# VHH binders against Jacalin-related lectin 10 (JAL10): the designs that were tried, part 16

Target 1, 292 residues: Jacalin-related lectin 10 (JAL10), of Arabidopsis thaliana (Mouse-ear cress) (q8gwi7)
Amino acid sequence: QKLDAIGGKGGKQWDDGADHDNVAKVYIRGGLEGIQYIKFDYVKDGKTIDASIHGVSGSGFTQTFEIDYQNSEYIVSVDGYYDKSGTMQALEFKTNLKTSEVIGYPKGTTKFSLGGVNGKMVIGFHGSAGKVLNSIGAYLTTAPPTKSQLVGGLTGGEPWDDGSNYDGVKKISVTYISTLIRSINVDYEKDGQVVTRYHGMKNGDTEEFVIDYPNEYLISVEGTYNILPDDNVLVIRSLIFKTSKGRISPTYGFVSGTKFVLESQGNAIVGFYGRDGGAFDAIGVYFSPIPS
Short names: E, the ipSAE of ESMFold2; O, the ipSAE of OpenDDE; V2, 0.75 times the mean of E and O plus 0.25 times the DockQ between their complexes.

## First folded at step 4 (VHH)

Design v8 (from c10 with S53T; framework vhh_7b18_3)
Fold by ESMFold2-Fast, scan of step 4:
Structure v8 (fold): chain B 292 residues (1-292), chain A 119 residues (1-119)
Amino acid sequence: as target 1 above (292 residues)
Amino acid sequence: QVQLVETGGGLVQPGGSLRLSCAASGFTVSSNYMGWARQVPGKGLEWVSYIYTGGSTEYQDSVKGRFTISRDNAKSTVYLQMNSLKPEDTAVYYCARDYRWGSTSFDYWGQGTQVTVSS
């Protein structure tokens, strides 16, 4: 998605494009007459890309803002401040993890925002510049999936991870016994095809929870975990699933111990990870933004 | 030959008490997970209580403080003492020899005993 540049009509147009996976670093030089230049370092295929300076390099203090792209930090939005002459006077960057200082001098300016769309990240910039930055716009793309905390027994069983490279969940089959969860079998969709992943022991009562993907999304996994009394193992005791259409599954297993909810507002569950052995020891999920 | 036979069901008034018995044969009750499940009209099957191999017990929140599971190993019998009964406790109650964690299948269920809580 291309967001139009906002600001004045002065200067010459520049465009860094959208062929990037992320932004690594922002360089800005402010001055009394406005932002004198801006430069972005981008990330593509795990490597940083040198970017062009937009504006004029001169004497002055250069401020920098680093994005920890290797730990899934990304720019969510940029606030800009331009004066009545159409000169950009200040910028502020917000990531999913932090907010920059206001860079420049925002007094007596008109404020605008680029981005801040749920589930989108900024991957590129464009605008106009001459002796100062006159306008700035952005390119948005879908933000990467977010990994939840792992809940349950964190040391028992063996780890597994389905990852987050799926479009959605179509069906979860839960195998449970009266005291605990034994296994899950998840049908994911990827590029129109079903990919099935199985974790845990097959023996027990099996129930299916079908999701009408892509018209409906799995949004929540809640349940309980507790020590199984005489075996002294910490395991997932119960599970309940909820969808974006307000459907709630039956309770699978036995409600006992510590309650958990794995849910993120505006996001769907697109993957699972966890631990299993003689029981389902632990569970976690990957969240990806719902397209609306 | 493994068999579970439930007795003790019946009609009681709200606030009353009832004790269910499960006579087990063909196995040792103390060596297995034993539990009580109920089939509530319109709500499906739900588990209400367990007694584990070492004698530890667990209860569904809705019955905690009102129901007590116990066993008599010499009589090979599992009991469910139900106090302060509510209309919502009306169900067919089943005794089960359940999976132990790491085991392969549900072994055995009784045929059930009807409990009706009504005025």
Scores: ipSAE 0.333, ipTM 0.686, lowest interface PAE 2.6, mean pLDDT 87

## First folded at step 5 (VHH; from u3 with Y50W; framework vhh_vobarilizumab_d1)

Design w1 (at its last look DockQ between E and O 0.27; V2 from the best seeds 0.00; counts 0 for: pae E 8.5 > 2)
Fold by OpenDDE, look of step 5:
Structure w1 (fold): chain B 292 residues (1-292), chain A 119 residues (1-119)
Amino acid sequence: as target 1 above (292 residues)
Amino acid sequence: EVQLVESGGGLVQPGGSLRLSCAASGFTVSSNYMAWYRQAPGKGRELVAWIYSGGSTEYADSVKGRFTISRDNAKNTLYLQMNSLRPEDTAVYYCARDYRWGSTSFDYWGQGTLVTVSS
C-alpha cells in the first residue's frame, strides 16, 4: 500500500520503493530552516541496506532513530510538521514499541500524520526534496505477528506451538484441578472457519471462556506459575483472560507463585504456544494488531 | 461414612487471629490430601491452603505468610491458623478431602464455619 506524500510541492521526487522487509534506522539532518535531509537504512532478507540521502547536508544537527527490527520492532506511523513554504520542519516516528522524539523544530507549522493503520507497518518511503525535505510518503505492508515470552516451566513436558496464522481466538476451554491448570483448548478463527487446538491433559474440570470475534478480541493472558511441592516441577497454576471489551474471565486454577502478564497494547492474541506434560507447564502467545 | 466438621469461626477485628479446626471421621487425615477453602459473599469458592499426605503445604498468595495449615494425627484433625486477619478474609471456610489420590480434586466437604473480620 502506497500512502501519498504529505508536505510541500517543491523539490525533486525521490522514491526508495517498497521492496523492503523493514526499516532499520532513520537519519535526519535538521536546521533552523527545516529538515535538510532524510535517509533510511532498510532491511531486506535479513540485511541492512543503505538508501540515498534525500536532501542536502548543511549546517545543523543530525539525529538518528534506530528500530530494533531484529526484535520485531517496526515503524507504524510518522508525524510531521511543515511550514507555509512547504518545508518540512520536524518529524516524529512511532513504532510498535516506542516513539521517537520530535526531530526538528515544529514551529508555525501544519501537522500531519502518515500511516497509523492498524495491522500495518512501514517498509519504505518516498517524497520530494531539494535544499530541504519538502514532502514524505510511505509504503505499508501487513505487520507480522509477534511472539511473546514463554512463561512457566521452560524445560518440563513437551513443547507445542499453534502458530500465529489465525485471525483471532473465539473460545478458550480451560481444564483444571484444584491446584493447577491441566490443559487449554483453543478455538481459532481462520478464514471464516473454526480451528480447534488441544493441549494438555483432559482430566479435570473444564470451563469455557467465549470471545465474540470479530467484535471482541482476546488481548491478555495472566496467571501464576509455581513449583508443585512434592513433584518439584514448575507449572502453570492459574490463568485469567481479558478481552478488548474489558471482559475478564474467571480465575482458573490456584493463585500461587510468580505472577505473569502476557499483553501487548493495541494487539490481539491470535495464537498460543507452550509446554505440557502431566500438568500445563508453560504458556506463550502470538500478538497481532487489532484491525480497525 | 466420611464426615468433616469445621469449628472455630467467629467475629474478629482486623489484625486479629483465629484458629479453625476440622474434625475428620471415616478416614485418616494424615493419609490424605486435605485443604481449606473459603467462599466470600458473592464470590466463588477458592482454595486457601492444602496439605499433602507427606506433610508438604501450599498456600494461596492472598493468605501466604498469614495462614498456616496443619494437622494433629492423634486427633485426626485439620487446622487453619489465621493471623493478621483482614476484612477481605471474611468468608465461610470449608475443610475438604481429596478422595482421588494425586488428583487434588477435593470432593468431601464440611458444613463450613463463618469467619467475619470487621471493626
Scores: ipSAE 0.673, ipTM 0.882, lowest interface PAE 0.7, mean pLDDT 93
Fold by ESMFold2, look of step 5:
Structure w1 (fold): chain B 292 residues (1-292), chain A 119 residues (1-119)
Amino acid sequence: as target 1 above (292 residues)
Amino acid sequence: EVQLVESGGGLVQPGGSLRLSCAASGFTVSSNYMAWYRQAPGKGRELVAWIYSGGSTEYADSVKGRFTISRDNAKNTLYLQMNSLRPEDTAVYYCARDYRWGSTSFDYWGQGTLVTVSS
């Protein structure tokens, strides 16, 4: 998806294209007279690609903003600030992980936002520039699934990982006894078919939480983890699931210890990973943007 | 052979107290995680309280501050002291042995004892 350039009229059009996997680094040179140039390093097939400088050298400061693309960081939006003369005066970049400082001097300007489309990331830029940057536009693509942190006992049990290659979650079954989560069983949808994954021990009572996929999405896993008294094992003690329709599961297990919440605004849970072995030690999830 | 026998249930008015007992045989209460569950008419079993082998206790939020689990190791007996009873505490109460993770032992349940809280 190509977003039209926004900003002032003037300058020569430039276009870095959309044939990139990510943005690695942004170079901006600016001063009191405006943004003098911009340059992007892109990622393609694991290697950085230097694009052309857009604008010209002049007085001012060169700043950079690095994107940790190797750890799933990507640009989601850019705020821009341009004046009546057609000069871009300031830019601010937002990623899924952080926000840059405002680069330049936004005083007395018109603000706009470029991107910020749910589930999309920026993979290319275009715009216009002459002696200064005049306008900027973007190319968007669907953002890849991201992996939550792992919560619970990080050293006990054996790791497992369902991956993120599922369309959504249709059902979660939790097996528990009075004080312990024993296992989870997850029914995923993949290409119209149900794929089932089971993790843990089968001793206990089982409760099911059915999700009306694709009309409803799993969006949150919450719960607690703690060491058990007289044991030296940190384990998941309780689980709660939430959906996009505002449904909340019963609390499975028993609330004890440190609370955790695994959720990401605008995203559904499409996979699980964790650790188990004699206990249900740890849990984590994969997020993917909810389809619009 | 493992056996759990509950006693001490009965009819009480709201605000009253009862003490439930669970006599255990075939294993040592102090070496196990022990629990009280309850089952109201038409509902599933609900965990109420438990005591760890080292003596630590935990409670469901619905009973915290009103119920106390304890044990007498010499008598191999588990107790539930229930104070400030409410109509919603009406249920059959069960004593249970919970096994630890890494065990292949089954969960064991007693016969139950009926508690009715009614005006």
Scores: ipSAE 0.012, ipTM 0.316, lowest interface PAE 8.5, mean pLDDT 85
ESMFold2 (binder alone), look of step 5: mean pLDDT 79; pTM 0.806

## First folded at step 7 (VHH; framework vhh_8h63_2)

Design x1 (from u2 with D98E Y99P W101Y S105Y; at its last look DockQ between E and O 0.43; V2 from the best seeds 0.00; counts 0 for: pae E 2.4 > 2, unsure alone 64.3 < 65)
Fold by ESMFold2, look of step 7:
Structure x1 (fold): chain B 292 residues (1-292), chain A 119 residues (1-119)
Amino acid sequence: as target 1 above (292 residues)
Amino acid sequence: ELQLVESGGGLVQAGGSLTVSCAASGFTVSSNYMGWSRQAPGKERELVAYIYSGGSTEYADTVKGRFTISRDNAKNTLYLQMNSLKPEDTAMYYCAREPRYGSTYFDYWGQGTQVTVSG
């Protein structure tokens, strides 16, 4: 999706295009009369692309803003500030992980925002520039799935990873005993078919939590983890699931120890990873934006 | 042949005490995770007290300080000492052997013993 440039009318049009996977770095040179130029380094197929400078150099300092694209950071939005003469005076970049400083001098200007659409990221820019940056627009695409932290026993058991290449979760079956979780069995949907993955031990009582996918999404996994005294290992002791329709599962297992919550605003859970050994040692999830 | 036989239930006035026991055969209580759970009419079964193979214990918050789980390894018997009983403690009490970390055997439950607290 191409967002129209916003700002002043002056300058000559420029367009870096949208054929990029991410943005790696932003270069901005501010001066006494406003933003003098902007330059973006893009990413395509794992490689950075050296893009053109837009604008001209004058007096001032070049400030940079790096995006940790290899660790799932991406630009979500840009705030811009332009004056009555049509000069961009300040910019502020926001990623899914951090916000840049306001670069430039925003006082006495008109503020606007580009992007900030739930589940979207910026992969390209366009605008107009002459002696200064006059306007800026953006290209948006759907953000990739992200991986949560792993919670529970981080060294016990063996790792497993279902990945994030599923459309959604249709059912979770939890096997547990009086004091802990033994396993989960996840039914995913992929291209209209059910894919089932089982992790942990089969011995215990099994309960099912059905999600009405695609009318309902799994959005949260909560629970507790604690040490098992005899074995001196951390394991998941309890689990609770929540959906986009506000449904909450029973508490499976036994609430004991440290509470955790795996949830990300605007995202559904589309995959699981974790560790299992003699029980269900650790859990993590993959998030993907819920379509707007 | 595995067997768990609970006994010692009965009628007790509120504030009173009662000990229930669970005689085990076919396995050794001291090498297993053992527990007491209870089920009141119309309610789900809930854990009351648990003893791990090494002797560490866990209790439901509703019984902490009032109930004590213990075992007599020579008699292969599990006990639940219940003090300061309340009407809310009225339930069928079940003992169980449950699998430890790494074990593939399933939990095994007794038939239960009724505890009724009047007041």
Scores: ipSAE 0.635, ipTM 0.865, lowest interface PAE 1.2, mean pLDDT 91
Fold by OpenDDE, look of step 7:
Structure x1 (fold): chain B 292 residues (1-292), chain A 119 residues (1-119)
Amino acid sequence: as target 1 above (292 residues)
Amino acid sequence: ELQLVESGGGLVQAGGSLTVSCAASGFTVSSNYMGWSRQAPGKERELVAYIYSGGSTEYADTVKGRFTISRDNAKNTLYLQMNSLKPEDTAMYYCAREPRYGSTYFDYWGQGTQVTVSG
């Protein structure tokens, strides 16, 4: 997705393209007369690519903004100011994890925001520049999956992680007894194939919740966790699943203890992680934007 | 043969109290995991109270502080004391046995006793 450049009409057109996986670093040279140049280091196939400067290097200051792309950080939006002449005066970068300082002098007649689309990340920039940066646009792509918090018994059992490298969830099989969840089996869709992952103890009754992928997505996991009285261990006691079509699973297990909801607006659950032992101790999920 | 027989259900006003009983035969209540579940019309069956063989008890959030599960070993009978009853407590109440070590869900159920709470 290409977002139009915002700013003035002056300068020469530049375009770094959209063939990148992420942005690793931003370089900005600013001065009293405006942003003099902008430069990006991009990420492609796990390697950083140096791009050219857009603008000119004059008398001013250089400020950098680093994105921890290795830890799933990405630029979400760029805010800025430009003046009546169409000169960029200041820029601010927002990632999914942090916000940069305002780079430059936040003066001008027009404030703008570039990006900020839910479920999208910036992977490239374009714009215009001459003696100063005149305009800036962006290329967007689907943001990578994000990891939820882990809920339940955080120290018991053994950790497991299916990861987020799936297209969706097709079926969840829940094994439970009267007072707790024993295990979950998840059928994932990956590249047109079904991949099944098993976690937890298999003793108990098993029920299935089928999701009509790709027409339907798992979007929410709810439940409760509580201490088992005899064992004094914190475990998942109940689970409920919700889909993008508004379907709600039966309540599996025993509704007792602390309630939790794992849900992210506009996103689907595409993976699970957790802890299990004699019981299902903890659960977490990976969220990914629902395809439009 | 294992058997569970519930009794004590009836009509009660909101705020009232009622005790339901479950007489067991063929097995010892105190040596097993036991539970009370209820099912309201159009709703799923839900476990509301549970007693471990060791005597520990647990309750669903919806009934905590209001219901008490207990057993009489001499009578081999399970009880559910229900206080501060609400219309939403209206349901068929079932007692059930869960096998030792949680190897499976409840394997034996009673026929149930109807509890109706009028508002």
Scores: ipSAE 0.719, ipTM 0.904, lowest interface PAE 0.6, mean pLDDT 94
ESMFold2 (binder alone), look of step 7: mean pLDDT 80; pTM 0.805
ESMFold2, look of step 9: ipSAE 0.421; ipTM 0.773
ESMFold2 (binder alone), look of step 9: mean pLDDT 79; pTM 0.799
OpenDDE, look of step 9: ipSAE 0.443; ipTM 0.770

Design x2 (at its last look DockQ between E and O 0.49; V2 from the best seeds 0.00; counts 0 for: pae E 2.9 > 2)
Fold by OpenDDE, look of step 7:
Formats: structure tokens, C-alpha cells, sequence
Structure x2 (fold): chain B 292 residues (1-292), chain A 121 residues (1-121)
């Protein structure tokens, strides 16, 4: 997705393209007369790629903004300020994790916002520049999966992580006893094939919740966690699943203790992680935008 | 032979109280993990209250603060005191000897025939 450039009409057109996986670093040279140049380091196939400077290098300051792309950080939007002459005066970058400082001098300028589309990330920029940066646009792509918080017993059992490299969830098999969750078995869809992952103990009753992927997506995991009195361990006690079609699973296990909800508006659950031992200690998920 | 026999069910008005009992034979209630479950029409059976062999108790959120599980060792009987009853508490109530613990201990699972509790609105 290409977003039109915002700003002035001056300068020559530049275009870094959309053939990148992420943005690693932003370089801005600014001064009292405006942003002099902007430069990006992009990420492609796990490597950083240098792009050209857009603008000119003059007297002023250099400010950099680093994106932790290795930890799934990405630019969501760019806010900016340009003056009546169409010169960029200041820029501010927002990622899924943090916001940069306002780089430049926004006084007496028109404010704009570029991006901010749900479920999208910036992977490239275009615009115009001459002696100064005149305009800036962006290329968007689907944002990568995000990791939820881990809920439940955070120190018990052994950690496991299926990752987020799946297209969706097709089936969840829950094994439980009267007082707690024992395990979950997840059938994932990956490139048209089913991948099954097993986590936890097999002893107990097992029930299946089937999701009609790709017509239906798992969107929510709810439940409760509570201490087992005799063992003094915090574990998942109950689970409920919800889908994009409004289907709700039965309640598995024992509804007791602290309630939790793992869901993200506009996103589907595409992976699980957690901790297990004698019981299912903790659960977390990976969220990915639902395809339009 | 192991056996559980529930009793004490009946019709009660909303806000009322009722105690159901579960007489066990063939095993000692105080030495086992015991629970009360209920099943309403068209719904799945759910655990309501649980008492550990050590005497610790646990309750479903839906009944917490209203129900009390206890046992009489001399009578080898399990009890469920139900206060502030609601229409949604209407169900067949079963007592059971539970099968599994977190520590990995396993037991045979025995259920009673149940006792009907009906709460009128």
C-alpha cells in the first residue's frame, strides 16, 4: 500500500521503494531552516540496507531514531510539521513500541500524520527533496505478529513457544481435569498444511474446538488462573475460546481465580506459548492481523 | 464396593438456602479429594466446589461466597451448604471422588446418582 506524500510541492521526487521487510534506522539532518535531509536504513532478508540521502547535508544537527526490528518493532506512523513554503520543519516517528522525539522545530508549521493504519507497518518511504526535505510518503504492509503477555504461573513448569509462523489455528484440543487445565494441542495451518503442537500432560478429558480456517479465525483466549491450595502453585484453571464468527467454546476446566482475556482488536491468534508441568501453568498468544 | 449417595435436594425459593449431602461407602471421604458438580438442563457439567484431602476448599466463581463444602469424618459424609440460591443454580448436583491432582496422583473416579436442586424465581 502506497500512501501519498504529504508536504510541499517543491524539490525532486525520490523513492526508496517498498521492497523491504522493515526500517532499521532513521537519520535526520535538521536546522533552523528546516529538515535538510532524511535517510533510512532498511531491512531485507535479515540484513540492513543503506538508502541514499534525500536532501542535502548542511550546517545543523543530526538526529537518529533506531528501530529494534529484531524484536518485532516497526514504524506505525510518522507525524510531521511543514511550513507555508512547503519545507519540512520537524518529524516524529511512532513505532508499535515507542515514540521518537520531535526531530526539528515545529514552530509555526502545519501538522500532518502519515500512516497509522491498523495492522500495518511502514516498510519504505518516498517523497520530494531539494535543498530541504519537501514531502514524505510511505509504503505499508501487513504488520508482523505481536506477542501477548504471559498469563498464569510465570515461574512454574517449563517454558514452551510455538512461535507465530503459522497462518491460523484450525483446532484446539483441550485436556483438562475437574480442577485445572492439563494441556492444549493446537492444529495450526501453515502453507496449506496442518502442523500440530502438543503441550502439557495427557491425563484428563479431552475436548476439541474446531475453527473453520480460513473462513473463521481464533480471536480470543479467556480463562482463569488460581493457586492450587495443596501444591501452592499458580496454574491455568479454565479456558474459553472465541472466534471471528462469534462462536464461543465450552468452558474447559474449573472457573476459579483471576480472570484473563487475551485478545486484540482486528487480530487473530496465530500461535501459542506458555509454561507447563504437572498442569498447564501459563498461556500466551501471538496476534496477527486478520486478512481483509 | 465404593458408593456415593446424594440427598437433600428439593425445591427452594430464590434467596433461600439448602444443604445437600453425599454419603460415601467403601472409602474415607477425609482421605480423598472430593467435589460437588452440577449439571443444568442443556448445559455441561461443571465443578462447583472442591475439598482437598488436606481440608483446603475451592469454589467456582459462580458460587464463591454463597456455597460451603464440608465433610463429617464420623459420618463419612460430604456436604454442600448453599445460601442465597439463584434460579441459575437449578441443576442436578453430583458428588464425586476426584481422579487427578497437580502432583500427579491418580484416583478412581466415582460419582453419585445426583440430587435435584430447583430454585424458583
Amino acid sequence: as target 1 above (292 residues)
Amino acid sequence: ELQLVESGGGLVQAGGSLTVSCAASGFTVSSNYMGWSRQAPGKERELVAYIYSGGSTEYADTVKGRFTISRDNAKNTLYLQMNSLKPEDTAMYYCARETYTYSGETYFDYWGQGTQVTVSG
Scores: ipSAE 0.318, ipTM 0.738, lowest interface PAE 1.7, mean pLDDT 93
Fold by ESMFold2, look of step 7:
Structure x2 (fold): chain B 292 residues (1-292), chain A 121 residues (1-121)
Amino acid sequence: as target 1 above (292 residues)
Amino acid sequence: ELQLVESGGGLVQAGGSLTVSCAASGFTVSSNYMGWSRQAPGKERELVAYIYSGGSTEYADTVKGRFTISRDNAKNTLYLQMNSLKPEDTAMYYCARETYTYSGETYFDYWGQGTQVTVSG
């Protein structure tokens, strides 16, 4: 999706294109005369790619804004400030994790917001520039799901990761015994088909929690983790699931130790990762925006 | 031949005390993971007390400070001492053996027949 450039008329059009996976770094030189230039480093196939300078490269100091793309940070929007002469005077970049400083001098200007589309990220920019930056536009794509923290025992068992390339969760089956969780079995939907992933041991009592996807979304995983006394290993002891319709599962397992909650407002759970061995050691999730 | 036989249930006044017992045969109580669960009419079964093979104990929040699980090696018997009993403790109480290894080896459990505990207000 291409968002039209916003700002003043003037300058020569430029276009970095949309053939990128992310933005790695923004270089801006601002001043009393406006944003002198802007430059973006993009990411493609895991490598950074330096794009062209847009504007005039002169003496002075370049301000930078780094995007931690390796840890799922991405640009969601840009606030811009342009004046009546057609000069971009200030910019402010927002990611899913942080906001840059306002770079430049926004006083006496027209403010606009570029992007900010739910579930989308910026992968490219275009605009116009001459002696200064005049206008800026963007290319959007669907943002990748975000990864929760991992909770539970971080050293026991072996890691596993279902990834986040699923449309949603249709069913979770939990196997547990009196004192701990043994396994989960997750039925995902992907392109109208059920994809099943299983993690842990099969012995115990198994209960199913069915989600009426796509009319209902899994939004929360809660539970507890604690040391198993005889084994001296930190593991998940209990789990509770919640849906977008306010449905709450039974408590699976045995409530003991430290409580955790994995949820993110406005997001559904679309994948799981964790650790398991003789027990179910740790759990984490991937969040993706619920369709609006 | 594995066998678990609960006994000692009965009717007791609120605030009172009661001990239930579980006699085991076919295995040694002290070398196994043992627990007490209860089920009230119309409610799900819940684990209330657990004793690990190594002797450590855990309790559900609803009974902490009131219930004590213990075992007697010589009698091969598991006990649940219930103090400060409340009407909501009314349930069928079951003892069980669980076998668990962290290494991921096969797990089995075994349950007794239960003993009724009724707490009147």
Scores: ipSAE 0.352, ipTM 0.747, lowest interface PAE 2.9, mean pLDDT 88
ESMFold2 (binder alone), look of step 7: mean pLDDT 79; pTM 0.777

Design x3 (at its last look DockQ between E and O 0.05; V2 from the best seeds 0.00; counts 0 for: pae E 24.2 > 2, placed apart)
Fold by OpenDDE, look of step 7:
Structure x3 (fold): chain B 292 residues (1-292), chain A 121 residues (1-121)
Amino acid sequence: as target 1 above (292 residues)
Amino acid sequence: ELQLVESGGGLVQAGGSLTVSCAASGFTVSSNYMGWSRQAPGKERELVAYIYSGGSTEYADTVKGRFTISRDNAKNTLYLQMNSLKPEDTAMYYCARDEWGYDSTEYFDYWGQGTQVTVSG
């Protein structure tokens, strides 16, 4: 997705393209007369690519903004200020994790926002520049999966992580006993094949919740966690699943303790992680935008 | 032979109280994990109260603060005291013995026939 450039009409057109996986670093040279140049380091196939500067280097300051792309950070939007002549005076970058400082001098300027589309990330920029940066646009792509918080016993058992490299969830098999969840077995869809992952103890009653992927998506995991008496360990006690079609699973386990909801508006659950031992200690999920 | 026999069910008005009992034979209630489950028409069976062999108790959130599970060792009987009853508490109430342990494959290994509790609004 290409977003039109915002700003003035002056300068020469530049275009870094959209053939990138992420943005690693932003370089801005600014001064009292406006932003002099902007430069990006992009990410492609796990490597950084050094792009050209757009604008000119003059007297002023240089400020950088680093994106931790290795830890799933990405630019969501760019806010900026340009003056009556269309010269960029200041820029501010927002990632899924943090916001940069306002880089430049937003003096008597028009404010704009570039990007900010739900479920999208910036992977490239285009615009115009001469002696100053005149305009800036962006290329968007689907944002990568995001990791939820881990809920339940955060220190008990052993950690496991299925990751987020699945297209969707097709089936969840929940094994439980009278007072707690024992395990979950998840059938994932990956490139037209089913991948099954098993986590937890196998002893107990097992029930299946089937999701009609790709026509239906798992969107929510709810449940309760509570301390087991005598053992003094915090574990998952109950689970409920919800789908994009409004289907709700049966309640698995024992509804007791602290309630939790793992859900992200507009996103589907595409992976699980957690902790387990004798009981199912903790659960977390990966969210990914639902395909339109 | 193992046996569980529930009793004490009936009709009660909302806000009222009722105690159901479960007389066990063939095993000792105080030495086992026991639970009360209920099933309303068209709904799934749910565990509402649980007592560990050591005496610890747990309750479903829906009944916490209102229900009390207890046992009389001399009578080898399990009880569920239900206070502040609500129409949504209407269900068949079952007593069950549970095999607890990491090696257990059973949810509950033995059930009674149940006793009907009806709460009118």
Scores: ipSAE 0.656, ipTM 0.876, lowest interface PAE 0.7, mean pLDDT 93
Fold by ESMFold2, look of step 7:
Order: C-alpha cells, then sequence, then structure tokens
Structure x3 (fold): chain B 292 residues (1-292), chain A 121 residues (1-121)
C-alpha cells in the first residue's frame, strides 16, 4: 500500500520504492530553516541498502535513528510538521518498540501522521525535496507475525512448523484417545483458498472445531502437558481452543499435569508449530494483529 | 527377528489360577515397555496389564488385585499371573511391546499371536 506524500508543494519528487523488507536506519539533518535532508538505509534479503539523500548536503550534525530490524523492530508511523512556505519543519518516527525524539521545530506548523495502522509496517518512503524536505509519503506492508514460546515436550519427537503465511484459521480437527492427543489437522485460509496441514497420528477419535473466518478468529490455545511414565518425556495431554466471539471448544484429550495458555491480547492465531512423534509432544503458535 | 510367543493358556475352573507366558527374542524384555491385552469373542481388544521399562506396573480396573504382570530377565519372558478367574476373563490373551512407552495399544509395535484362556463354571 502507497500512502500519498503529505506536506508542502515545493521541491522535486523522489521515490525510494517499496522493494525492501524493512528500514534499517534514518538520517536527518534539521535546523531552524527546516529539515535539510533525509536519508534511509533499507534492508533487502538480510543486507542493508545505502539509499540516496533527499535534500541538500551540508555541514552540520546528522541525527540518526536506528531500527533494530534483526530483533523484529520496524517503523509503524511517522508524524510530520510542515509550515505555510512548504517546508517540513519536524519529524518524529515511531516503531513497535520505541519513539524517536522530535527532530526539528514543530511549533506553528500543520501536523500530519503517516501510517499507524495496526499490524502494518513501513518498508519504503517517497516525497519531495529541494533545499529542504517538502513532503513525505510511505509504503506499508503487513508486519510479520510474532512466534509464541513452544510448550510441552521440548526434546521429544520431531519439529514441524506450518509457518505464519496464512490469513487465518478456518478449522481445527483434533484426534485423541483417552490418555493422549494423537494429531491435529488445521485448515488455514490463504488468498481465498483452504490450505490443510496435518500433524501426528491418525488413530483415535476425531472432533472438529469450526471457526467462522473472517467473521471470527482463533485467539487462544490452552491445555495441559505431562510426562509419560518411565521415560520422563513431556507430551501434550489436552487442548482447548477459544475464539474472538467468546466461543470455547470442548476439552480434547485428558487434562493432566501443567497448564499452558497461548494467547496475546489483540492478536489472532495464524499458524502453528510444534513437535510430534509417536505422540503429540509440543505446540506453539504464531500471532498476528486482528484487523480493527 | 523380533518375536513374541505366548504360551500357557488353557481351560481353568472359575476361581482358579493360571499363568500365561510370553517368550521374546530379538530384544530384552526387562529393558522394554510390555503389556498384556485380551480379546473376548465379539469384543474389542483391551489392555489388561502393563509394565514400564523401569518396572512400574498398571492394570485395568476389571483385573486389578487379581492379575500380576512380571518379567524374568534370565528367560527373557513376560508373565501374567491370573488369580480368582471368572468366566468373563475368557479371551485370547496377547503380549506386546510398546516402543515409546505411552501405555496405549495403538502404540504397540509387536504383537504375539495370542494364547486362549477359557474359564468354565
Amino acid sequence: as target 1 above (292 residues)
Amino acid sequence: ELQLVESGGGLVQAGGSLTVSCAASGFTVSSNYMGWSRQAPGKERELVAYIYSGGSTEYADTVKGRFTISRDNAKNTLYLQMNSLKPEDTAMYYCARDEWGYDSTEYFDYWGQGTQVTVSG
């Protein structure tokens, strides 16, 4: 998504494009005459890209703002302040983790905001600049989902990971016997298509929990895990699912041992990962913000 | 090469006792998870006794206090001692190995051919 540039009418247009994974660093020189220039370093395929300056080169102190992109930091919004002459006078950058100082002098200006949409991040900028920065716009994309901790047996079985590149969960089928969860089958939606992933063994009683996606979201996975006798290996013993409409599934399996809850305020579950072998050893999820 | 051979079944009067045996080859009984299951005519197979590799035991409620599972490392043999037998104990008795130790018949990876126990009276 391209957000149109906002600010003054002067300067020449520039456009860093949207073919980036993240922003690594912002360089700004501001003063009483306005923002003199701005420059962005972008990230593409794990490498930084040293982009062009926008504005004029000059002597003076360059202020910088680093984004810890390797630890899931990204820009969510920019506040800008421009005056009647068409000069950008101040900028403030906000990430999911921190806020920059206000760079420049915002008093007596028109304020605007770029971005700030829940679940979105900035991956590119465009605008206009001459002797000063005149306007700025942005490119947005969906921010990456957050991976939960893994619960259950962390060494038993073999790892699996559905990833998080799904729009949502449409159905979960759980197969269990009186003492053990045997498998889950997850129907995801991706671009209007159902994608099914299966994990575990097929023997046992199977029950389905249908979610009315996109009117309803899976928001919580709860359950218990406990050791098996004589081998000291933890496995998942029971599962419960909850939705954004307050619906709660039956308890699948047999409640035993340590309780866990995988949920995150304001987020839906969009993927699963875990471990399985002869039993269903461990489970984890990916969270993504619920559209507001 | 892995083999389980049951023996010792037969006809027993109600209230009597019987021991069934399961001779194993290709693995060590005393270091493994083992169980006895039974299947009566027209019924599903049920686990009646289980011994974990560490030696602890579990029993179905219907046989608890009457049946005892044990093993003999020198003979590499699993046993089921059945006391106070009832006509409803009549079934084909199977021994089995559980590779993972989950104490569920769905995980048993080797089964014997069974030995018939018939309780009259």
Scores: ipSAE 0.000, ipTM 0.102, lowest interface PAE 24.2, mean pLDDT 85
ESMFold2 (binder alone), look of step 7: mean pLDDT 82; pTM 0.816

